# Designs tried in a protein design chat: VHH binders against Vitellogenin-6 (vit-6). Part 21

Target 1, 176 residues: Vitellogenin-6 (vit-6), of Caenorhabditis elegans (p18948r1340to1515)
Amino acid sequence: ANCVVKSTKINTFDQVAYRNQFTPCYSVLAKDCGSEKSEPRFVVLMKKINEKKEWKNVKVVYGENEIEMYKTEEGLICRVNGEEIEYQPESEIEKKQYNIIWLNKNTLKFDSDDVTVQFDGVNARIHLSALYRNQQCGLCGHYDNEKETEFYDAENQENTIPKFAKSYLYKDSKCN
Short names: E, the ipSAE of ESMFold2; O, the ipSAE of ESMFold2 at other seeds; V2, 0.75 times the mean of E and O plus 0.25 times the DockQ between their complexes.

## First folded at step 12 (VHH)

Design d30 (from d25 with S106E; framework vhh_etentamig_d1; at its last fold request DockQ between E and O 0.87; V2 from the best seeds 0.71)
Fold by ESMFold2 at other seeds, fold request of step 16:
Structure d30 (fold): chain B 176 residues (1-176), chain A 121 residues (1-121)
Amino acid sequence: as target 1 above (176 residues)
Amino acid sequence: EVQLLESGGGLVQPGGSLRLSCAASGFTFSEHYMSWVRQAPGKGPEWVSGISDSGGSTYYAASVKGRFTISRDNSKNTLYLQMNSLRAEDTAVYYCARGIYFVRGEYFDPRGQGTLVTVSS
């Protein structure tokens, strides 16, 4: 399952397309919405860098790790737990359960067995393991195999989108 | 969509040389960084080498630096790995992959079947 997130359009895991406007506050794109007793295995968040640009920040919370990818005037940056990643020729002693990959100088990929996020500073593509059918929530939909695109109308879909989008705004002290 | 076809593996004596090829299709090869990843029997994946889209920058794992040379021919959509001074520990299935891995985990989902390199007397 793929969710394609562009500046003003989202095509969900269930092939439903709608318009969405990002703000400088994080929104949840995709999240492991399992039982309340279990911590989410992943959360994928996105926000605009500021009000003036269509550049975005993507944050992936995966286990105990926080991965941030964002565009700057000098290029695309990736940080893990606040530290910018660097090439290291030595293998890590205890390997992580994910990869971070430069596809080219303008495109990064977070890659794991659960979720894959490809990001170019403006647009994202999220791939989700089939194991998350009926367990995922966020702006990328529910991943429940409904035929929503066959019954989709832009006016009907847009009438419900503002409330849907606001329900996934990630609230903190600056964004409430 | 994306297809990667590895070839050139075989049985080689220690100290020998071998050249691997990876034919790419289903994406714009010249706009992508590329890597070689290997997996020894019973072991997890090990990132081996990477190369930028133009070929102007190359990267190597410490275990292979000085012995292996990555290269590419963008006119033929082909990635290469020249392996010299081969050792028993280089025995593995070798895969090509899109991108250069800066954080390397236990997870690897190969696109191709890989090509087996066996270094043995």
Scores: ipSAE 0.669, ipTM 0.865, lowest interface PAE 0.8, mean pLDDT 82
Fold by ESMFold2, look of step 12:
Structure d30 (fold): chain B 176 residues (1-176), chain A 121 residues (1-121)
Amino acid sequence: as target 1 above (176 residues)
Amino acid sequence: EVQLLESGGGLVQPGGSLRLSCAASGFTFSEHYMSWVRQAPGKGPEWVSGISDSGGSTYYAASVKGRFTISRDNSKNTLYLQMNSLRAEDTAVYYCARGIYFVRGEYFDPRGQGTLVTVSS
């Protein structure tokens, strides 16, 4: 299944549509919520770049790696652990557990066996392996084939849409 | 439904040449970057070459640069790989893929069955 974010509209993994007011603080779109190890295998985050622009940042946390994708006036940028990706022709370069792919100049794709994120600077499409049924939480819902529980918050409490959305804000000192 | 149909593989002697084709359908081919990826027996996938949507930029793995040439014909929705000066180490199943891989993992999910290239005396 796919979760589709078009500007402010979210269509969840369970095909429930609603609108979300993104801010310059990260919100969790999709997260491995079934891990017994206390460490999610992935987290997909989204925020607005600032209050003035409708462009977004997407961050994928995958294992020990942070992948950031965001739009600038010069085009779409991708960074891994703070460093912008570059073409590398050498065959001895260490392979990763994921791919980062330019589909064209305006669209990037993070691709792994667990999660795939396609992003164009404003809109995202997130695909999860069927193995994550009933193991996912975030603004993209719970991927549990049950539309009635889509709006359980980060502590699994059923809420109105605004409270549900706020419960997935990713808080830090700049976003308290 | 995205489909990528590879062809043109075969058995060839070292030093020989082959030309691979990839027929694309189910998406706007001319708006996508494209790649060739190969998988040799007992090894993980290896990205081989990439080409921009217009064909104006081309990219090659160090192991094939100077020997292989990627090209495309957007009017025919077809991607090509001209392989010259073939070596035994080029023996693999070759796949085409959408996009150019700037970070390359051990993971690759092919859309087609690929085309086998065998380089042997």
Scores: ipSAE 0.676, ipTM 0.868, lowest interface PAE 0.7, mean pLDDT 84
ESMFold2 (binder alone), look of step 12: mean pLDDT 82; pTM 0.842
ESMFold2 at other seeds, look of step 12: ipSAE 0.634; ipTM 0.854
ESMFold2, look of step 13: ipSAE 0.613; ipTM 0.858
ESMFold2 (binder alone), look of step 13: mean pLDDT 82; pTM 0.842
ESMFold2 at other seeds, look of step 13: ipSAE 0.658; ipTM 0.861
ESMFold2, fold request of step 16: ipSAE 0.636, 0.596, 0.621; ipTM 0.849, 0.835, 0.848
ESMFold2 (binder alone), fold request of step 16: mean pLDDT 82, 82, 82; pTM 0.843, 0.840, 0.839
ESMFold2 at other seeds, fold request of step 16: ipSAE 0.604, 0.560; ipTM 0.839, 0.828

## First folded at step 13 (VHH)

Design b28 (from b26 with A61R Q111D; framework vhh_8k46_1; at its last look DockQ between E and O 0.01; V2 from the best seeds 0.00; counts 0 for: pae O 17.9 > 2, placed apart)
Fold by ESMFold2, look of step 13:
Structure b28 (fold): chain B 176 residues (1-176), chain A 123 residues (1-123)
Amino acid sequence: as target 1 above (176 residues)
Amino acid sequence: AVQLQASGGGFVQPGGSLRLSCAASGFTFDDYAMGWFRQAPGKEREFVSAIRSSGGYKYYRKSVKGRFTISRDNSKNTVYLQMNSLRAEDTATYYCAASHYWPLREYETYDYWGQGTQVTVSS
């Protein structure tokens, strides 16, 4: 399964849909929570860029690499460790641990063996390796098995969802 | 020309060990991920293990995790598969492969293939 993230709706890895509103502060969509070390192998973050438009910034932290994807008036921009990557159709940027692919001029894919993130400037689709079952956390859920949803009671979901969503707001120096 | 030469197969009793090697030439080994796949008679080729170009992350089929260990030595242009606690169901021809692309678990991603080496686990 995939996690599908739209401006006001998230459909998790476990097929649970709920409403969420992004802020100018990053929220954790998916994160390696199974490592016994302090540093996760990946973190996928999303924030709103503009209050009027549904444009988002996606950041993928993968090992010591930082990949940013965001929409502008000129189209979708990708930066790898601060350096912009130019659009080249049917080409991909090879790195030792991941690949960045322009699917077209308005859609990017970050591809690794752990996590794949497809982003068009507004919406994201996240695919996670089956090895992260029960080892990931974030707004995309916990990636449990295909049994019925045991962790989300429909009548209690709204009272739990606000607390759940707030717990994944990323705390950094600009968003205390 | 690209060559991938797998070796180290043979006959072994259940519970035994083998070490497979795959020597590569004709491409920049350090830029390629390496994988091991296997095929038993009458079965489709299946993923066994893969290792990224730097050796930093390793991937295993669920049934071999904890028993098999993939490694590489970029100074020797060689990838290895240490196979411990071998079982009858591990009997197959083992193929090494190289890829510039992801995902590493899918055999269609791999551009270069070796001839394979036979592993037989029998009493």
Scores: ipSAE 0.000, ipTM 0.112, lowest interface PAE 17.5, mean pLDDT 77
Fold by ESMFold2 at other seeds, look of step 13:
Structure b28 (fold): chain B 176 residues (1-176), chain A 123 residues (1-123)
Amino acid sequence: as target 1 above (176 residues)
Amino acid sequence: AVQLQASGGGFVQPGGSLRLSCAASGFTFDDYAMGWFRQAPGKEREFVSAIRSSGGYKYYRKSVKGRFTISRDNSKNTVYLQMNSLRAEDTATYYCAASHYWPLREYETYDYWGQGTQVTVSS
């Protein structure tokens, strides 16, 4: 199961498609919501870089690591805990619990046992292991193989998707 | 249901041109990278060309670079392969394919496959 995130469209893990507008504030795409621990094992976040461009910033929080991937005028940038990782053709940069893979100069892959994120600066593809069935939440849906109930609200159907999307907006010091 | 319908094959003389089309349905086309592969009788299926979902970066097998051009029209859910300066060695069944995963040169990466269209280059 995969979640595909385009500039204005999301196709969830349960193959439900809907439109979403990203802002310069992070939104949660996928998150470990089934852990008995106090903190999720992973969080995948996305925002627009600014209101006028369709370029995105993707952040993966994985254990104690923060991986940022974003497009610039000079190309796609990857930072791990704030430090830029250089593009190296057909090479992998391996960390203990995950790999950073340059598929080419314009496409990055974060790869782990729990979550895989491919990103080209505008679009993302997120893959989850089967261990997260019924344990994931975010704009990519529930990963519970139920399509008809992803956004269902019999009383207020027309506003279901906007309210669903707003509930996953991540608040921080720059976004109150 | 996912469908990839390739067309535009046929008979041409060496040096001639053909334009292949692959119409897609049953999935969100502009979310997928598209590729062309070919298979001659007695040979393994081989990579020809691919194009990212955004329509930006394009990939070519060395033997076709400069002769073939891949393009896509997301408004028509269609990928194209313009084949110029065709040679006898280009004779094969050409298949289109769609992928969420990279790298795009590897056939194992592709999720969906078309039925193919025959290209025959002979004098």
Scores: ipSAE 0.000, ipTM 0.105, lowest interface PAE 17.9, mean pLDDT 77
ESMFold2 (binder alone), look of step 13: mean pLDDT 85; pTM 0.862

Design b29 (from b26 with H100R Q111D; framework vhh_8k46_1; at its last look DockQ between E and O 0.70; V2 from the best seeds 0.00; counts 0 for: pae O 3.8 > 2)
Fold by ESMFold2 at other seeds, look of step 13:
Structure b29 (fold): chain B 176 residues (1-176), chain A 123 residues (1-123)
Amino acid sequence: as target 1 above (176 residues)
Amino acid sequence: AVQLQASGGGFVQPGGSLRLSCAASGFTFDDYAMGWFRQAPGKEREFVSAIRSSGGYKYYAKSVKGRFTISRDNSKNTVYLQMNSLRAEDTATYYCAASRYWPLREYETYDYWGQGTQVTVSS
């Protein structure tokens, strides 16, 4: 299943659409919620990085790795564990548990058996394996084939869309 | 009240070793990832190392990987940083911090901060 973020529009893993205004603080798009609470196998985060443009920063936490993707005036940047990697046409950067793929100079793909994140600086597409059915939470919903529970927050309470979205916002007192 | 008490700093010759400790109280230590950051005068605070709550995953800045080792003892509510092959550029105040959130390489993620311990590497 896919979750698609188009600027401010989110279409969840269960095909429920809504809008979320991203801020300079990270929000959780998708997270492994089937493991111990403190030990997710992956976390996908997004924040806004430019107040005037719809440019985003996406961070993928995957095991001992933190991958950051974001757009600049000079193009799309990828950092792996804090170290920038350069655009390399027609090449993949393969790691032990995941791959980083430049689809072109304006689009990156983080690819693993658990989660795939495609990002172009504004929009993201997140794919989860069927392993995470009923084991996913975040702004991308719960991946449970149930639309009526899609806006249950991080504590499994049904909410209005703004309250649901705020529950997945990190450090909201600094961005409130 | 939350307290993170860093210790073990001091003066050391280049190539030497130090072991930093950070004793924690006032929160459930086992639920938190722990991190070390450092700041030299006139420089930005920079990430050094972090360890997940279970101790399973460890994170290192490129400049310290292979020389520094992070560990934790949850029975003592303490995180450690073993610093080997020290260099002059490792001179800084070292701060320990705690977080329930991700990502661990960014200081903005961390909820609690210690007052730091000074490490000086000089001939």
Scores: ipSAE 0.302, ipTM 0.704, lowest interface PAE 3.8, mean pLDDT 83
Fold by ESMFold2, look of step 13:
Structure b29 (fold): chain B 176 residues (1-176), chain A 123 residues (1-123)
Amino acid sequence: as target 1 above (176 residues)
Amino acid sequence: AVQLQASGGGFVQPGGSLRLSCAASGFTFDDYAMGWFRQAPGKEREFVSAIRSSGGYKYYAKSVKGRFTISRDNSKNTVYLQMNSLRAEDTATYYCAASRYWPLREYETYDYWGQGTQVTVSS
């Protein structure tokens, strides 16, 4: 299943659509919320770059790696662990656990066996392995084939859509 | 009542080693990721290393990877930074910090900060 994240609309893994507004503070799109005692294998985060543009910064935390993708006036930038990766048409950057793929100069894909994130600077598409069924949480829902329970918050309480969305938003005054 | 007490800094020759420690109190240490940042005079604070709460995943700045090793002992509420093959550019005040959030390479993610310990590498 796929979660499609646009500037004001999210279509979850369970095909529930709702409106959401991003800010310059990180929100959790998708996160490994699996077994009670393991650290998350992945966390996918998104924020607006600033209040004035609909351009986004996406972070993928994957194991011991942090991948950042964001749009600038000069194009889409990818950083792996703080180091910029150059655009390479028809090529991909391979690692043991994941690949970074430039689909074109304006679209990046982070690809792994667990999670795939496609990003064009504004919108994201997230795919999860079936292994994360019932083990995922975030703005993309719970991946449980149950539309009625989609809006459980970060404390696993069912909420209205605005309160659900706020539960995945970082509330640090330094995030703007 | 949160306290992060960094120690173990000092003067060392290039190529030498130091071990920093950071003793934590006033919060549930086992629930927090721990990080080390450094700041040289006239420069911005920069990420050095981080370790998740269980000790399973570790993060390093490119400039220190292979030379520095982060570890933690949750029974002692302490995080460590073993610094080997030290270089002049490693001279800085080193700060430990704690966070429950991601990403760990950004200082804004961290809620609690220690006072720092000075590391000086000179011939």
Scores: ipSAE 0.359, ipTM 0.745, lowest interface PAE 3.2, mean pLDDT 83
ESMFold2 (binder alone), look of step 13: mean pLDDT 84; pTM 0.856

Design b30 (from b26 with L104M; framework vhh_8k46_1; at its last look DockQ between E and O 0.69; V2 from the best seeds 0.57)
Fold by ESMFold2, look of step 13:
Structure b30 (fold): chain B 176 residues (1-176), chain A 123 residues (1-123)
Amino acid sequence: as target 1 above (176 residues)
Amino acid sequence: AVQLQASGGGFVQPGGSLRLSCAASGFTFDDYAMGWFRQAPGKEREFVSAIRSSGGYKYYAKSVKGRFTISRDNSKNTVYLQMNSLRAEDTATYYCAASHYWPMREYETYQYWGQGTQVTVSS
């Protein structure tokens, strides 16, 4: 299953579309909600980093690893545990239990058996294995094959969507 | 009121060891990840190490990996940092911090902060 995250539109794992505006505060796109209360196997976060352009910062927390991907004037940057990895055309970085792949100079892919995140500095595509059916939460929905109950009320969908989206936005991270 | 009390700092020679402790109160310790940061005079606070609430995942800055070990005892509401093979550049005030959030390596993730304990590594 795929979740497609654009600057103002999200298409969830259950193929339900809605509008979301990212802020300088992290929002949870997808998270393992089924393995452990405080120790998810993965967490995928996104925040906006440029007010004039739709540039984003994506963080992938995968076990004891933290991968950061973000766009700058010089291009797309990737950091693994705080250390920048350089663009190498048509190459990949092999790590324990995951791979990081430059698909080109403007697109990165984090690849694991649990979650795949493809990111170009603005938009993301998230793929989950079928193991996470009913075990995922975030702006990408619940992956439960239920469109009508994912986060919408048919009569007032826009009022429900802002509350749903706000629940995954960090409140206490001092980003105002 | 939330309190994080760091202790165990002191003066040591290069190559020596210290064990820092951070006693927590005023919140449900078992629900929080704990981290250690350090700040030398005139420098920005930097990440040292972190541990998730159940102790399942541990995080280390590159500069301390292999030398420092983080642990926690939830029955005592305490997080520890064992610092071995200390170097002059480890001289700093060490702060413990607590958070519900991710990622662990970012200062802004942490909601509660202790007052710090001084570590000085010098001949």
Scores: ipSAE 0.624, ipTM 0.850, lowest interface PAE 1.2, mean pLDDT 84
Fold by ESMFold2 at other seeds, look of step 13:
Structure b30 (fold): chain B 176 residues (1-176), chain A 123 residues (1-123)
Amino acid sequence: as target 1 above (176 residues)
Amino acid sequence: AVQLQASGGGFVQPGGSLRLSCAASGFTFDDYAMGWFRQAPGKEREFVSAIRSSGGYKYYAKSVKGRFTISRDNSKNTVYLQMNSLRAEDTATYYCAASHYWPMREYETYQYWGQGTQVTVSS
């Protein structure tokens, strides 16, 4: 299943679309929520680089590894555990548990058995294996094959969606 | 009131060892990841190590991996940093910090900060 994340629109794993506005504070796009008795195997985060641009910074936390992807004036940058890796055309950087792939100068892919994240500096596409059915939470929904009841409740849809989206936005002094 | 009290710093020769401790109070320790950062005079505060709340995932800066070991004792609300094979470049004030967020390597992730303990590595 795929979740497509654009600057103001998100299409969830259950193929439901809604409006979301990103800020310079992290939001959780997708997280392993089936491991409530242990640490999540992955967390995928996104924030705006700053208030003025629609450029994003994406973080993939995968076990003990942290992968950062973000757009700059000079192109798309990838850092693995704080160390920048350089663009190499049609190259693949293999690690034991995941691969980093430059699809081209303007598109990166984090690829693992659990989660795949494709990112072009503005928009992201997230794929989860079927192993995470009913085990995922975040702005990309719950991956539970429930389309019609997710945004239908006793409240109108906008009241539910803003509370839902705000629950995955990080709280710190500039966001509170 | 949240308090993080770091201790165990001091003077040590290159190649020596120190063990830092950080005692926490004022929050549910078991719900928080703990991290260590360091800052030398005139430099930015930099990530050293972190450990998730369960102790299941540990994170290390490249410069310290293999030499430093992070651990935690949730029954004592304490995180530790065992620092072996110390080098002159490890000289800094070491700060402990707490967060229930991700990622662990970023200063801005951490919600609570201790006052630090000085580590000086010199002959």
Scores: ipSAE 0.688, ipTM 0.872, lowest interface PAE 1.1, mean pLDDT 84
ESMFold2 (binder alone), look of step 13: mean pLDDT 84; pTM 0.850
ESMFold2, look of step 15: ipSAE 0.464; ipTM 0.778
ESMFold2 (binder alone), look of step 15: mean pLDDT 84; pTM 0.854
ESMFold2 at other seeds, look of step 15: ipSAE 0.602; ipTM 0.848

Design d31 (from d30 with R104W; framework vhh_etentamig_d1; at its last look DockQ between E and O 0.61; V2 from the best seeds 0.62)
Fold by ESMFold2 at other seeds, look of step 13:
Structure d31 (fold): chain B 176 residues (1-176), chain A 121 residues (1-121)
Amino acid sequence: as target 1 above (176 residues)
Amino acid sequence: EVQLLESGGGLVQPGGSLRLSCAASGFTFSEHYMSWVRQAPGKGPEWVSGISDSGGSTYYAASVKGRFTISRDNSKNTLYLQMNSLRAEDTAVYYCARGIYFVWGEYFDPRGQGTLVTVSS
């Protein structure tokens, strides 16, 4: 299943469409929410980075790694743990549990066994493994084949769309 | 929808050469970066080489640099890999893929069946 973000439109994993006004603060698009005792395997976050353009920053938190993808005037940038990536074609590099792929100059892809995120600076497509059925939460919904529960907030309470969206703002002292 | 058809593999002696081809359909080939990925028997997949959409930039894993040459013909929607000075450790099923991999996690979901290259006396 896919969740698609096109500028301000979100089409959830359960095919419910709505609009969300992204802010300079990160919102959770998709997150491993399956166990209260387990650290999430992934978190996918999105924020707006320019008031005059629909440019976004996407962050994927995957294990101990933070992968950031964002558009600038000079093009699309990818950083891993704060450092812009460069081509590293070596047989001795440490094995990773994810790939970072440039599909072309305008489109990046984070790819793993758990989650795939394709991003072009404005739009994102998020694909989840079927293992996360009924275990996902965020602006992309719950991945449970039920449209009536799509707007449950982070505390799993049914809400109007604005309150639902606010409940998935990523807590950060700079943003609250 | 996306289809990638690899061909050109076979049995070859050490030091020999092969040229692999990948016929692409279901997407705008000329607007996509492309790669070759291989998987040896009993091992995880390994990224081998990548090429930009125009063909102007090429990239190689250290294990094949200087021996393999990636190329493309956008008028024929075809990707190529010229493999020279082949060694036993090059034995693998070779796949083509969309994109150039800048971080390799040894995770790979092939779209094609691949083409087998066996390097043996």
Scores: ipSAE 0.613, ipTM 0.859, lowest interface PAE 0.9, mean pLDDT 83
Fold by ESMFold2, look of step 13:
Parts: sequence; C-alpha cells; structure tokens
Structure d31 (fold): chain B 176 residues (1-176), chain A 121 residues (1-121)
Amino acid sequence: as target 1 above (176 residues)
Amino acid sequence: EVQLLESGGGLVQPGGSLRLSCAASGFTFSEHYMSWVRQAPGKGPEWVSGISDSGGSTYYAASVKGRFTISRDNSKNTLYLQMNSLRAEDTAVYYCARGIYFVWGEYFDPRGQGTLVTVSS
C-alpha cells in the first residue's frame, strides 16, 4: 500500500484523499501502532521548513536511527543521527540496517523491510509492507480497508478532518 | 512498468574478464543514477558499483575497486559493468538497480532475473 503526499494533499493507504496544512511542527504521517508491540518499529514525520514555503522536512525514526531529509536553496540534504551524508564521487557505502538511495539529485529514498519513503523536498510517497495492515496509524490513515473509520484520531475517536490532523501533531518541547 | 534485463554472465577462470549489460525500459534512463548489486549463493546482497545520470561520477565498493568499471550509454538505455581480474569471491548473481546507495542495509529487492557469474578454477 501507498500513501501519497503532494504539497498539502494526502491520499491515504486506504485511498481516501484530503488536505492537511502542514506547519513547522512535525506531524506523524505513518507509525507502527500495533497492539502487540512494546515500541514502534518506525515513525515517519513531516513538517514545513517554515511558514512561508511549501518545502518540507521528513524524519524517519527507525530503531535507534533518525534520518532527516529536507530541501535547501542548494539542494536536497540527508542527515543520519545529525550528521550530513555528503554526496561524494568516490566514496564507500556506509553499512546500516536500511538503505539511503539517491535516485537522482532531486530525489531521495529511505528503504527498509518495513517502510519505504521517497521524497523530493515537497512531496512524499510512503509504502508499507502488508504486515502493517490494521497496525498503522497517522495522517496516512489506518490501512484497514475501511474508509468509514479513516478519520478516527490518535485517541481512536471519530472526528472532523481538522481535529483528526491535530491529534497526530508530534509533541516535543519546541512545539505545542 | 520498470524493466531491467541483465546479461553477459558466464563461467570464467580466476583472472579472467566479463562484461555485463543491463537493458533498461519503463523509465527515463538518462535522468536516473544506476547501480550494480550482487548476491552470492546463500549470502546477503552486496552493493558493487554506482554511476551518476550523466556517467560523470562513478563509485565502487572496496572489494572491486581497480578491477571493475561501471559505464553507461544513455542513447541505448544500457548500463555496463566491465569485470577484470576476476576472483572466486566474485561468483554471484549480478543485478542492476536504479539509484546510488549512499547507505547500504544489505537489503535488496531485485527487479530483474540477474545474470550469473561463476569464477571457478
């Protein structure tokens, strides 16, 4: 299943489309929410770089790693645990439990057995393994083949789209 | 949609040479970075080499540096790997893939069937 974010438009894993106004605070796009898990295996987050641009930051939390992808005036940047991954013509591959792939100079891909995130600085495509059916939550919906409950919030209550979106705002010391 | 067809593998003695080809279709080849990935029998996949969209930048795993040369012909939508001074440890099925892997998790889902290279005394 795919969830597609085009600027402010989200097409969920269950093919429900709506608009979300991203802010400079992270929102949860997709997250491992399985009832049998003690800790989520992944979290995919997105925010605007600032109030005025449609450029985005994407953060993937995968195990003990944090991967950030974002657009700048000079191009697309990728950081792993705070350190920028430099584009080098003659460099060796760094070994990890996931891939980071440059499809071209304008498109990055995070790739793992659980989740794949393709990102160009504004838009994202998230792919989930079928193992996450009924175990996924976030702005990309619940991945449960059911459109009627798509807007149940993080507290699992049915809501309007704005209240649904607010429930997935990622809470940290710098935001809300 | 995306199709990648690898060819050129075979049985070679140590020290020999082979040239692999990858015919690409279903995407704009000249706008994509490309890689070679190999998988030995019973082992995990290993990234081998990568090349930029223009062919101006090339990258190699330490195990093949100096022996393998990646190249491309954008007019033919074809990626190449020239393999020289082959060793027994180069025995694997070789696949091409879109993109250059800056971080490698030893995970790879091949698009094509690959081409088998066997280096045997």
Scores: ipSAE 0.643, ipTM 0.868, lowest interface PAE 0.8, mean pLDDT 84
ESMFold2 (binder alone), look of step 13: mean pLDDT 82; pTM 0.837

